# VH-VL binders against q9bvn2r522to666, part 1

Scores and structures below are computed, not measured.

Target 1, 145 residues: q9bvn2r522to666
Amino acid sequence: DVGHLVLTTLCPALHALVADGLKPFRKDLITGQRRSSPWSVVEASVKPGSSTRSLGTLYSQVSRLAPLSSSRSRFHAFILGLLNTKQLELWFSSLQEDAGLLSLLYLPTGFFSLARGGCPSLSTELLLLLQPLSVLTFHLDLLFE
Below, numbering starts at 1 at the first letter of every chain, in headers, positions and changes, except where a header shows other numbers; antibody chains are not in Kabat numbers.
ipSAE, averaged over its two directions, is called F for ESMFold2-Fast, E for ESMFold2 and O for OpenDDE. V2 adds 0.75 times the mean of E and O to 0.25 times the DockQ between the complexes of E and O.
Where letters were taken out, [cut] stands.

## First folded at step 1 (VH-VL; framework fv_emapalumab)

Design e01
Fold by ESMFold2-Fast, scan of step 1:
Structure e01 (fold): chain C 145 residues (1-145), chain A 121 residues (1-121), chain B 111 residues (1-111)
Amino acid sequence: as target 1 above (145 residues)
Amino acid sequence: EVQLLESGGGLVQPGGSLRLSCAASGFTFSSYAMSWVRQAPGKGLEWVSAISGSGGRTYYADSVKGRFTISRDNSKNTLYLQMNSLRAEDTAVYYCARGRLWFGELPFDYWGQGTLVTVSS
Amino acid sequence: NFMLTQPHSVSESPGKTVTISCTRSSGSIASNYVQWYQQRPGSSPTTVIYEDNQRPSGVPDRFSGSIDSSSNSASLTISGLKTEDEADYYCQSYDSSNYVVFGGGTKLTVL
């Protein structure tokens, strides 16, 4: 099933790309420390109630799903949602345009830091590889199998 | 094109049971979540239940939880609603609707004609 | 759980503009997309607006949707009002569990 292939190969690959070069911990005044994850990048990248409202709505829907207990499963659900709503390119471009956010979250050698300006073909090549998936529809049910 | 046709409504006594069906055509049925939405005479719309495309997940409004069961047969392109322990307040036109609940796609882009369920002595 | 509150009824003359509000009782209206459905007497509902402000194919551009976070409300605006616009209108959103929530409905009378 193509949806199962996306879950077993594409979603882990995108998770690895987003995790690449992430600073390992964020300062948290309440708990003292908090581990950075790809899901924390999603949290930082969305702005509910603005021109990126659709991304914020998707984030809110995924973050509220009780059956998805881990940040990894929530990240996979977010990627499926981006593919289903055809917003993967919008999300990537939003990340790349926010130099301040990237410098806060990533080491200079990370994929997203390099894709921002040092090697802009990296993001273009990735999006071209994913373009055929824009005609497909994915269900959150795939995460519950 | 896309069509949703409900059937199975009728008059039933309080405490009784009914099973509603919705025959779908014109689209890949298994690719869409389906819902039941009801409307009491002269009242507004009330969401009743939803089922995922695969049938692996079901959702119910608090008012029907434990009494109603949503199911689907993707080989027959048919959605079902088994209604047990019916009450007077369940009297309504029941609509079958196509859509998705988890993502920002059109949640109810197609609706059936509705089937009337009357719960009365 | 929250409620979506709409006015019971609105009325206006042909050619004028009418606005129907949908106010969320708790949590932000901006947390989830809002849809609007039109139901003419004796008919099934049909979508006139989805994802806050998008029109389905075949819906006239006289119909528009908007969100106002300051009043915690969504609005459906119908300009150039026509007699065929006479119908019940329902707003709809999702709660934190992604359950569907409908507004109480507004009866639009074209006088």
Scores: ipSAE 0.005, ipTM 0.532, lowest interface PAE 11.6, mean pLDDT 78

Design e02
Fold by ESMFold2-Fast, scan of step 1:
Structure e02 (fold): chain C 145 residues (1-145), chain A 122 residues (1-122), chain B 111 residues (1-111)
Amino acid sequence: as target 1 above (145 residues)
Amino acid sequence: EVQLLESGGGLVQPGGSLRLSCAASGFTFSSYWMSWVRQAPGKGLEWVSAISYSGGSTYYADSVKGRFTISRDNSKNTLYLQMNSLRAEDTAVYYCAKDRYDFWSGYPFDYWGQGTLVTVSS
Amino acid sequence: NFMLTQPHSVSESPGKTVTISCTRSSGSIASNYVQWYQQRPGSSPTTVIYEDNQRPSGVPDRFSGSIDSSSNSASLTISGLKTEDEADYYCQSYDSSKHVVFGGGTKLTVL
């Protein structure tokens, strides 16, 4: 079923993609250095400076869901929310647009860094692969908490 | 403008059954989670049941599990609550309530119906 | 599982400020969003605050919401009290097993 495939294949694949080339630590103005994770990329992408209100709202909802205590489960819930609201492509485009954020979070050899500068065909190919998901109608209701 | 109109309330004897309806207009009904919330005379609000936008997921308060069934007909923009094995403590005004965001549940209700009174009495 | 506790009643004079608290019995109040609903006598509830501190279109800025993690409480603050603010106020949050949890309600009297 589509919900099973999303949880067992798509969400882990997107997690791996977002984790690719991620700097192990990021600078935090309050605490110095913090360990980076795919969920921290989501957090950074929707903080002040984002013009996309709906992405910020989804982030806020997921960040407050109990029992989602792990960053991995929060990341998966966020992806499910993006799929359910037809906003996955919007989120990827927002990440791609923010050169400053990408340079802060990723090594130059990471997928997002390469897709933005050295290999622009990578971003086009990814968006084309994700586009069919925007026309999918599937019921992921049971997967939301 | 968003409108929710409940109907089907009335007087019923203990052990009886009743079906409530909520007619929705002014928004894309098939895209939103819907809930039933009740209020006993002179008492507070109590959540009863919720249904996902597709009808694929349903949830119930412990007090009504096994007795009430929530359903929806997206082609008719109508929400239902089938109430079986009614008890005196089910006496209340029943409201239908709409979630604020399409496709994403979190129960931030933005609109409420006018309510329909259900009285369970001998 | 948790409960949300509100004071049974509060009262204040027109033009003054009143604050209604909503205390969570277990787990952090900040773990899940809090909404606030106003119910005038004989009327359906209406939303005055959603997601802790957001105000719906049409709700005056006299209404504000806040979260205090130290007291494990959410608060609804109404400034410049008007007679039409007289109503019952309910807080609401989310629990993974119970789904929707309402506070017991607070009757606000303006006199």
Scores: ipSAE 0.000, ipTM 0.514, lowest interface PAE 16.8, mean pLDDT 79

Design e03
Fold by ESMFold2-Fast, scan of step 1:
Structure e03 (fold): chain C 145 residues (1-145), chain A 120 residues (1-120), chain B 111 residues (1-111)
Amino acid sequence: as target 1 above (145 residues)
Amino acid sequence: EVQLLESGGGLVQPGGSLRLSCAASGFTFSRYAMSWVRQAPGKGLEWVSAISWSGGSTYYADSVKGRFTISRDNSKNTLYLQMNSLRAEDTAVYYCARSPGWLPYAFDIWGQGTLVTVSS
Amino acid sequence: NFMLTQPHSVSESPGKTVTISCTRSSGSIYSNYVQWYQQRPGSSPTTVIYEDNQRPSGVPDRFSGSIDSSSNSASLTISGLKTEDEADYYCQSYDSRNLVVFGGGTKLTVL
């Protein structure tokens, strides 16, 4: 079952990649310090604009799903939504192109920082792995476990 | 049933060469990153090398860099470790291990191991 | 580059709870997932905890994992200790440069 494979393999692997080298806390003048997570990377990566409006819509939908109470479950739901809409590759590409965002969120030794600069083969390999998923049709329940 | 079977271990003289193989079955080998992890007699686990799903990226521990070469043949579901310029310190049981994704961040399946002894 | 430090040995009586720590020398323990492997004498390692606190199918709920950012450490906790739990336990994490880092291992003795 593709849904089972996505939850047991793809989602944890993508969570691990996005978490790698992530700066642990951000200062917030209103709420104090907030712990960084893969979901916070999703939040920061979604920007108003013609090229990212569909990503913003998906982010808003996932954010409003009441059964998803943890950052991890929201991140997984976002990945499932990207698969349903064939936007997983687009999201990773847009994140990799944003040098300012990556330097804000990640330590220089993080996967995304290395994939952008020091080890470009990492981004090429990830992109090749994600491309086959874009030609498959997914209808995954965002609350799927 | 997911299985990894190592072979090719044995006794070799210092400065010699040896090639290890790991035969994978029960899963789509070409979708997973693979690693070699070794354990010297009575010692702990030490990561040696890793290879991405496609073979396009390889990684090595500093202790083996320049001497060992990891490779894979996805058409034969087989992982390899070519070991050159062997030293007494390379004496260990060598395990083949699968990562639960395309990057070697964790191990979910381990082989039985194959013993490599470097001694005169 | 970082190291993961574990106690060399721990011991406890059957039925009690034991905790094994794994401390990261540099960088945050929370930056990268931590796995725990069990190795009984003469056997290959097996995974008892992955991604900080998840249990594989077939691993009893007596095994649990946790992360403590204040001490920069991960912990493996085994409750209701049984003689078959006697083994070496290894923590493992990763970084973008070396990918895989193992702790030195902890020998658990059940007496």
Scores: ipSAE 0.000, ipTM 0.513, lowest interface PAE 15.6, mean pLDDT 80

Design e04
Fold by ESMFold2-Fast, scan of step 1:
Structure e04 (fold): chain C 145 residues (1-145), chain A 119 residues (1-119), chain B 111 residues (1-111)
Amino acid sequence: as target 1 above (145 residues)
Amino acid sequence: EVQLLESGGGLVQPGGSLRLSCAASGFTFSSYAMSWVRQAPGKGLEWVSAIYGSGGSTYYADSVKGRFTISRDNSKNTLYLQMNSLRAEDTAVYYCAKLRYFGSYFDYWGQGTLVTVSS
Amino acid sequence: NFMLTQPHSVSESPGKTVTISCTRSSGSIASNYVQWYQQRPGSSPTTVIYEDKQRPSGVPDRFSGSIDSSSNSASLTISGLKTEDEADYYCQSYDFSTRVVFGGGTKLTVL
C-alpha cells in the first residue's frame, strides 16, 4: 500500500517540483531544440557530474526499460529506484549543488534556482521533508503502476 | 573559508564512553552530509559514519554499528559522534569530514582529535 | 563488501612520473566513482582527484586519475614529481548502499 501512496502522491509531487521553472527547450547540438522534461533533468544530472556512479547506474537501468515509453513514467521509475536504494536525498543534494547545471536547465524563478540563490532554506526544508523516507525500506517494482 | 574543528578526544578505559564534536563554519552546514573517518596510529583511513544534511539518514561501518551514534545540531553548526562500549581497536585520530554530496567525495577535513582506549 | 588494494609503497626520483594502483576485489571498478586523497605526515587528508579523473580547484594538472576495467583498477598518476608530493595516498569508492571503502594506502617516497 505504501507503494500506491508513493506512486499517487510522492511521484507526482516530485515531478511537479522538478518541472517548476524548467526551461521549455534546450539546444541539442545534433537536432537543434529539444523539449525539456523532469526526465531530461535526471539524464543531465546523472550522466555528467553525477555525485556518484550509482545514480548513473540507476539512470541506465531505467532508460533501458522498454515498457516505459513516456518521460513521465521513466521519471517515476527513477524515483522508485531512488527509494529502493535510499538515494533520494543524494540525488536532490547533487542537483542542488550543481550551479552550472541549474543555470542551464532552470529559469531564475524556479524552485532549484531560488533554493540555491535567494532562498537556501527551501533546500533545507525539502531535505527535512524527505527525511522520514531514509528510514523506510522499499522494494518497489520500477514498472509499478 | 571552510573550517572543521574537532574536540572531545582523550584517554578512556575499555568499555567506556566518549562524545566527539565537530564545529563547522564557512558553509551552509545543514545543506551538506557530514562524516567521521578514523585513522589508527600508523594505519590507514577507515570510514566510521555519515549523516545526511537533514540529519534524517545515518550510516555506520559494521565495526561500530550498535556502539556509535552520529548526530548533528544544525542550529549550532555542530556534528557529534557518541561512542559507547569502546574497545582498544577504536584507538585512532577521528576526523570530521564534509561530503560535497552524500555519495560523493570528502572535500574538506578537520585536523582530527585523538581517542586513546587503554587500561 | 569489497576491498580496495593498493601497493604499500612506491618510490621515484624528482621530475619522474609515478603511478599508484587501486584494485577492487569484488564487482566492477567502473560501477562506482573512485576518489584519491593525499595525506602528508602530521596533516589531514586532502582531495587530489574525485569522480575517477576530476581535479579540485588548486590541484596541479600533474595529478591525473584513470580507470582500467580490464584490470579492475583505478590509477593515480603524478608526473613531474616534487619532494612535496611525498605523502600517503588513499583511494576511496562506494557501493550502491552508500558504504564508504578506503584503500589501504600507499606511501610515496621521492628519492
Scores: ipSAE 0.000, ipTM 0.508, lowest interface PAE 15.8, mean pLDDT 80

Design e07
Fold by ESMFold2-Fast, scan of step 1:
Structure e07 (fold): chain C 145 residues (1-145), chain A 119 residues (1-119), chain B 111 residues (1-111)
Amino acid sequence: as target 1 above (145 residues)
Amino acid sequence: EVQLLESGGGLVQPGGSLRLSCAASGFTFSDYAMSWVRQAPGKGLEWVSAISGSGDYTYYADSVKGRFTISRDNSKNTLYLQMNSLRAEDTAVYYCAKDLDYWGEFDYWGQGTLVTVSS
Amino acid sequence: NFMLTQPHSVSESPGKTVTISCTRSSGSIASNYVQWYQQRPGSSPTTVIYEDNQRPSGVPDRFSGSIDSSSNSASLTISGLKTEDEADYYCQSYDSYTHWVFGGGTKLTVL
């Protein structure tokens, strides 16, 4: 089923893309300094001062889910939420447009750094691959229970 | 289930070299950072080295920089530690450890392999 | 660079509660996550607490973790103490220099 494919293939693949070239540490907004992970990229992309406000509600909802025990689980839940609300392309686009955030989080050889500057075709190719997902209907509500 | 199995430990003379291996199974190896943690006889745990899931980024404790090299072969689900210029102070059980997520949180540990540096 | 300091040993009777502290020498204990590992005699370490206060599946809820910023320390609390809890316990954290630091370890004896 679609839920199985999303959890076993898409979410790990997106995690790997977001992790690519990520600097090992960044300053946490609350506690000062915290290890970098794909979930910390999500947090940074939706923090106060971000150009995209609509993603903040989803981030807050995922952060409050008690059953999620790791940053990886929270990242997967966030991706599932983006798919259900049809905001996955919006999130990627907002992240790619924030040159300042990308330079803080990523090494120049990372996927998102290359997609923004050195290899713009990577952004186009990713967005084309994500387009079919915008027409899919996901009944993944029970995965949060 | 997740399993980590170390091998390659043994007795070596000071100044010698040894290569440790850690065979991983039960998870997507390339998705997780891996570390080596050692424990000298009767002493506490000491982090030695870490490597990213891709293998592109490596980190070392100051005590082993320039002497040890961490690497991985994602096609074989195997982590390595090449130890050169060994000293008596390197005598320890060496554990392979899997990161829970990206960095710095260990959720699974191997059984350990003993390295003894003695003349 | 920083150090994590633990008491060398702690002991308590079965059924009671014991707390093991882990104090950070410089920088805030809350700056980075703290993990706790249990090592029984002759065995490899296992994780009992990660990310300050989270328990892995299979770890009893008798084990809990907390952070106290005022004392700059983390604590592992074991309630309903059992003889099988007898082990060495290690706290661990990290910082911006990609330096993973372990505490010296605490030997828990159940008397």
Scores: ipSAE 0.006, ipTM 0.545, lowest interface PAE 10.9, mean pLDDT 78

Design e10
Fold by ESMFold2-Fast, scan of step 1:
Structure e10 (fold): chain C 145 residues (1-145), chain A 122 residues (1-122), chain B 111 residues (1-111)
Amino acid sequence: as target 1 above (145 residues)
Amino acid sequence: EVQLLESGGGLVQPGGSLRLSCAASGFTFSDYWMSWVRQAPGKGLEWVSAISGSGGSTYYADSVKGRFTISRDNSKNTLYLQMNSLRAEDTAVYYCAREDSYGYDYYGMDVWGQGTLVTVSS
Amino acid sequence: NFMLTQPHSVSESPGKTVTISCTRSSGSIASYYVQWYQQRPGSSPTTVIYEDNQRPSGVPDRFSGSIDSSSNSASLTISGLKTEDEADYYCQSYDYSNQVVFGGGTKLTVL
């Protein structure tokens, strides 16, 4: 079914895209230093504000999963939640707007850095490709079958 | 119930090659970074290599760069270390270890195998 | 690259408190998390402290970790020493290039 296709193709592809050019470790003023992962990008990207409030709500829901869940499982759950709430485009746009965050997390040659600075058409094309997915419905329980 | 089991250790001549395996069970293998850590007889721990859950990122200690290759087969829940151009100073017990994290939390190497002995001698 | 320097050995009587230091030669000790591992003779290492000062489930509260930026060092403190605490203890950290480094190890003897 379409849910299985999303889990086996779309979620791994988005994970790989977000991981592209990601610095291996990140510095945090409060927590020190942590190994970078796509989930850490999600955590860093959600901020208080009218444009990102609903993303913060989804992040909170996913972050309450059992402590033994891997960061990869959380990332996949977050993507499924974005698809189910029709917020994937909003999240991507919010991430691309934050030049300071991208500079902290990504090497200049990474997809997200290139999409913002050197090749802005990459960002536009990705958003156009993702837009049709907003009409689909997915559930978090599909992640674990 | 989470466990790691190393195999493939043995006696090999200087300049030779050997491949170590680590069989993982009791957890979702593809979700975790994995490392190889070695310990020469009577000496301390020395990190050798690490690989991301997907296998897309690999890192090596300077002492093994160009000679050792870390890899994994997530369909078989198995981690590998291909060791080439072996030297006497590579003689050690080789441990595989799981690296865990939860969100921003990093637990370090939380699960270790029992180790497999590699002896490089003529 | 950097080194983590530990004392070779420490000895203390049962019931006393011991502190094992781990000094970083280059870069700030506070910039990267420090883990502590316990290895008993003939056994694989086990984690006693992660993320500078956190204890895994099952590790007694007699074990604690701390960071001192002024001396560029981390410390493992074990209070109420018991004979079963005899082991080699290793600190471990990393750097921006994803190099993982272990300290030389400290042999703790409880007599």
Scores: ipSAE 0.000, ipTM 0.515, lowest interface PAE 12.7, mean pLDDT 78

Design e11
Fold by ESMFold2-Fast, scan of step 1:
Structure e11 (fold): chain C 145 residues (1-145), chain A 117 residues (1-117), chain B 111 residues (1-111)
Amino acid sequence: as target 1 above (145 residues)
Amino acid sequence: EVQLLESGGGLVQPGGSLRLSCAASGFTFSSYWMSWVRQAPGKGLEWVSAISYSGGYTYYADSVKGRFTISRDNSKNTLYLQMNSLRAEDTAVYYCAREGYGDFDYWGQGTLVTVSS
Amino acid sequence: NFMLTQPHSVSESPGKTVTISCTRSSGSIASNYVQWYQQRPGSSPTTVIYEDNQRPSGVPDRFSGSIDSSSNSASLTISGLKTEDEADYYCQSYDYDSYWVFGGGTKLTVL
């Protein structure tokens, strides 16, 4: 079923993409140093506001799911939620518009850093890869493993 | 089922070299940081080395820095530890471990390295 | 670099509760996550607690973790002790300067 394909192929691929060029550790202003992960990118990318309220709602929903106890599980659940709500493109676009966030989280050779500045064609390539997903309808359980 | 299988351990003389391998299956190997952790006979666990998803970032314990090299081949789902200038105090069971953002959520069975003196 | 200090051994009777401490020598115990591993003789370690107080699927709720900033320590608590809980227990943490650090280990004996 499509849920298995999403979990076994798409979710690991997106995890690897988001992890590409991540700085190993990021200083947390409250609790000190924390290890960087794709979930920490999700946490940092969510902004309050009317245009991104839906992303904030999904982040809140995933972060409160007790069975999802690891950053990796939460990241996968977030991707499943983005597919269910057809918001994957919105999330990637919101990441690319925040130059300060990308500079904080990523090395210059990372995918998102290159897509924003050094190689703009990467943004076009990513959009083309995501297009087929926007026409498909998904009803995935966020706890699906 | 996630599986990690170590190989390459054995007896080696002080100053010698040895290469350990860890074959991974049941998960997307290229999406995980990997580590080597060792345990001397009757002693506790000691972290040795870690490697990022692509192999672009490597980290070493001070006790092995300059002598050991961690590497990975994502096309073969295999993790390696090249050990040079071996010392008696390197005698230990060496575990391959998958990192789940801080914890080591899966471990191999371990392979024994004995450095005789 | 920091060190994590555990008692060498602890012993308790079946059905009782035991607590194993893990004290950090420098920097705050709360500044980074703490993990706990169980290792039975002849076996590889397995995670019983991760991210301070989370239990992996399959680990019974008798196992719990906590952080005490006042003593700069983490604790693993095992209630309703069973003979199969007899094992070595290791705490672990990390930071950007030390990377991954394990405690010295605690041998739990259940009589």
Scores: ipSAE 0.006, ipTM 0.533, lowest interface PAE 13.2, mean pLDDT 80

Design e12
Fold by ESMFold2-Fast, scan of step 1:
Structure e12 (fold): chain C 145 residues (1-145), chain A 121 residues (1-121), chain B 111 residues (1-111)
Amino acid sequence: as target 1 above (145 residues)
Amino acid sequence: EVQLLESGGGLVQPGGSLRLSCAASGFTFSSYAMSWVRQAPGKGLEWVSAISWSGGRTYYADSVKGRFTISRDNSKNTLYLQMNSLRAEDTAVYYCAKGLYWSGRYYFDYWGQGTLVTVSS
Amino acid sequence: NFMLTQPHSVSESPGKTVTISCTRSSGSIASNYVQWYQQRPGSSPTTVIYEDNQRPSGVPDRFSGSIDSSSNSASLTISGLKTEDEADYYCQSYDSSTHVVFGGGTKLTVL
């Protein structure tokens, strides 16, 4: 069952990639110091603009899913939403283009820092792995099975 | 404006059946989970049943499991509740409510006006 | 499964502040979001607070919500009480078994 595999393998793997080299805490000028998590990367990466309007909408929708009270569950829901809307590659590419955001959130040795700078082939390889997923469709009710 | 219009309520004998409908307008019906919530005369709110945005998942309160069936027709923007083996304890105003957790909405942001179901001899 | 317990009634004079509690019987109140609904006599419920402390458009800022993990309860606070606030108030949460749970309701009287 493809939905089961996505929830039990792909989503945890992407969570681990996004968590790799993530700084343990970040300054937040409004709320103070916040513990960093993959969900906090999603929050910081979503910006208004023509190329990312749909990402903002998806972030808003996932933020409003009350049963997803953990950051891990929200991250998994966001990934499923990206897969369902065929926007996983868009989100990854937007994150990779934002050098300032990556330096704020990640240590230089993290996967996303290396994929943008020191080892550009990593981003190409990841995108190639994600392309077959663009033909799949997932329902949000998979989160509540 | 968002509207939820319930219909199908009425008087029914114990052991009988009744079908409730809720006509939705003013929002993309197929994008949101829907629920039925009831309120017995002079009592509090009791959640009855919920259905995911796609209709692929349905959930029931223990008090109605095996007797009630929730369904939806996204092409008609309509929510249904089929009630079988009705008991006096099922007497209540039944509200159609938009929202709930697995559809991108997690609270009941809109409620219908309710339809009264009376189960009595 | 769990229950949410509210006081049956609260009362306060106009202009004052009132707080309505909602206590979870099993599991942490902070594990799942809490919503608050207002139901005036003869009317359908409307949402006044969602996700613990968020207000829908049109709800005045004198309504606020909070969570207290030490007492395992959520609270709805209404400041600057007005006659129009007289209503029944229901808290609501959920669990991972997809059960929606409402509190028993609190009748607010503004006297």
Scores: ipSAE 0.000, ipTM 0.501, lowest interface PAE 16.5, mean pLDDT 78

## First folded at step 4 (VH-VL; framework fv_emapalumab)

Design p52
Fold by ESMFold2-Fast, scan of step 4:
Structure p52 (fold): chain C 145 residues (1-145), chain A 119 residues (1-119), chain B 111 residues (1-111)
Amino acid sequence: as target 1 above (145 residues)
Amino acid sequence: EVQLLESGGGLVQPGGSLRLSCAASGFTFSDYDMSWVRQAPGKGLEWVSYISGSGDYTYYADSVKGRFTISRDNSKNTLYLQMNSLRAEDTAVYYCAREYYWGDYFDYWGQGTLVTVSS
Amino acid sequence: NFMLTQPHSVSESPGKTVTISCTRSSGSIASNYVQWYQQRPGSSPTTVIYEDNQRPSGVPDRFSGSIDSSSNSASLTISGLKTEDEADYYCQSYDSYTHWVFGGGTKLTVL
């Protein structure tokens, strides 16, 4: 079924993409120095602005789900939530627009840095591939295994 | 399933060298950071060295810095620890441990290989 | 560089609750995540708690973790003690993520 395909194929692929070129250590003003992960990218990417208000709401919902006990499971739940709310393309575009955030989180050789700078066609091609997902209707359980 | 199998341990005289290997299977090796953790007989766990999934970053405990070198061959799914200038205090069971990249903990450990440094 | 200090040993009867502390000698305990590992005699370590208070799949909810900034310590709490809980327990954290630090270990005896 489609939900199973999303969980076994799309979620790991997006996780790998987001992990590509992450700086291994990021200083957090509250907790000191923390190791970077795809979930930490999600945390840093959500903003209360008008175009990303719903992304902040989804982040809050996922971060409060007690059964999700790892950063990986929270990242997968966030992707499932983006599909349910038709916001995967929006999240990717929002992340790509934030040059300051990308410079903070990523090495220059990472996918997101290359897509913004050296190889702009990468972001265009990815967004074209993701666009059909934003028009499909998904009702995925965020705790879906 | 995930498996980590260490080898290369044995008896060596002070000042000698040994190379430990850790054969990984059941997962995409290059996606995971790896560490060596040792345990002297009857003592606690001591972290020895770390290597990132890409191999671009390595870190060492102060007690082994300059003597030990961690490396990996992602095409062979194998982690290595080259140990030089061995001392009696390096005597320990050496564990290969996989770091859950996105959870920052050691989720799988090998069975360990014993290194004895004695004259 | 800092040290993580644990009691050498703790003991308790089956069915009771035990708490093992892990105190950081310098810097805040909250500045980096704390993990807890269980090592039974003759076995490799396994993770019982990660990222301060999270349980890996298959670890019973009798195991819980907490952080207390006022005492600069992390704690592992095991409720409903069983004989199979008898093991050495190690806390572990990071010093600037370039150095992994283990506590000295606590031998738990269930009598």
Scores: ipSAE 0.007, ipTM 0.544, lowest interface PAE 10.6, mean pLDDT 82

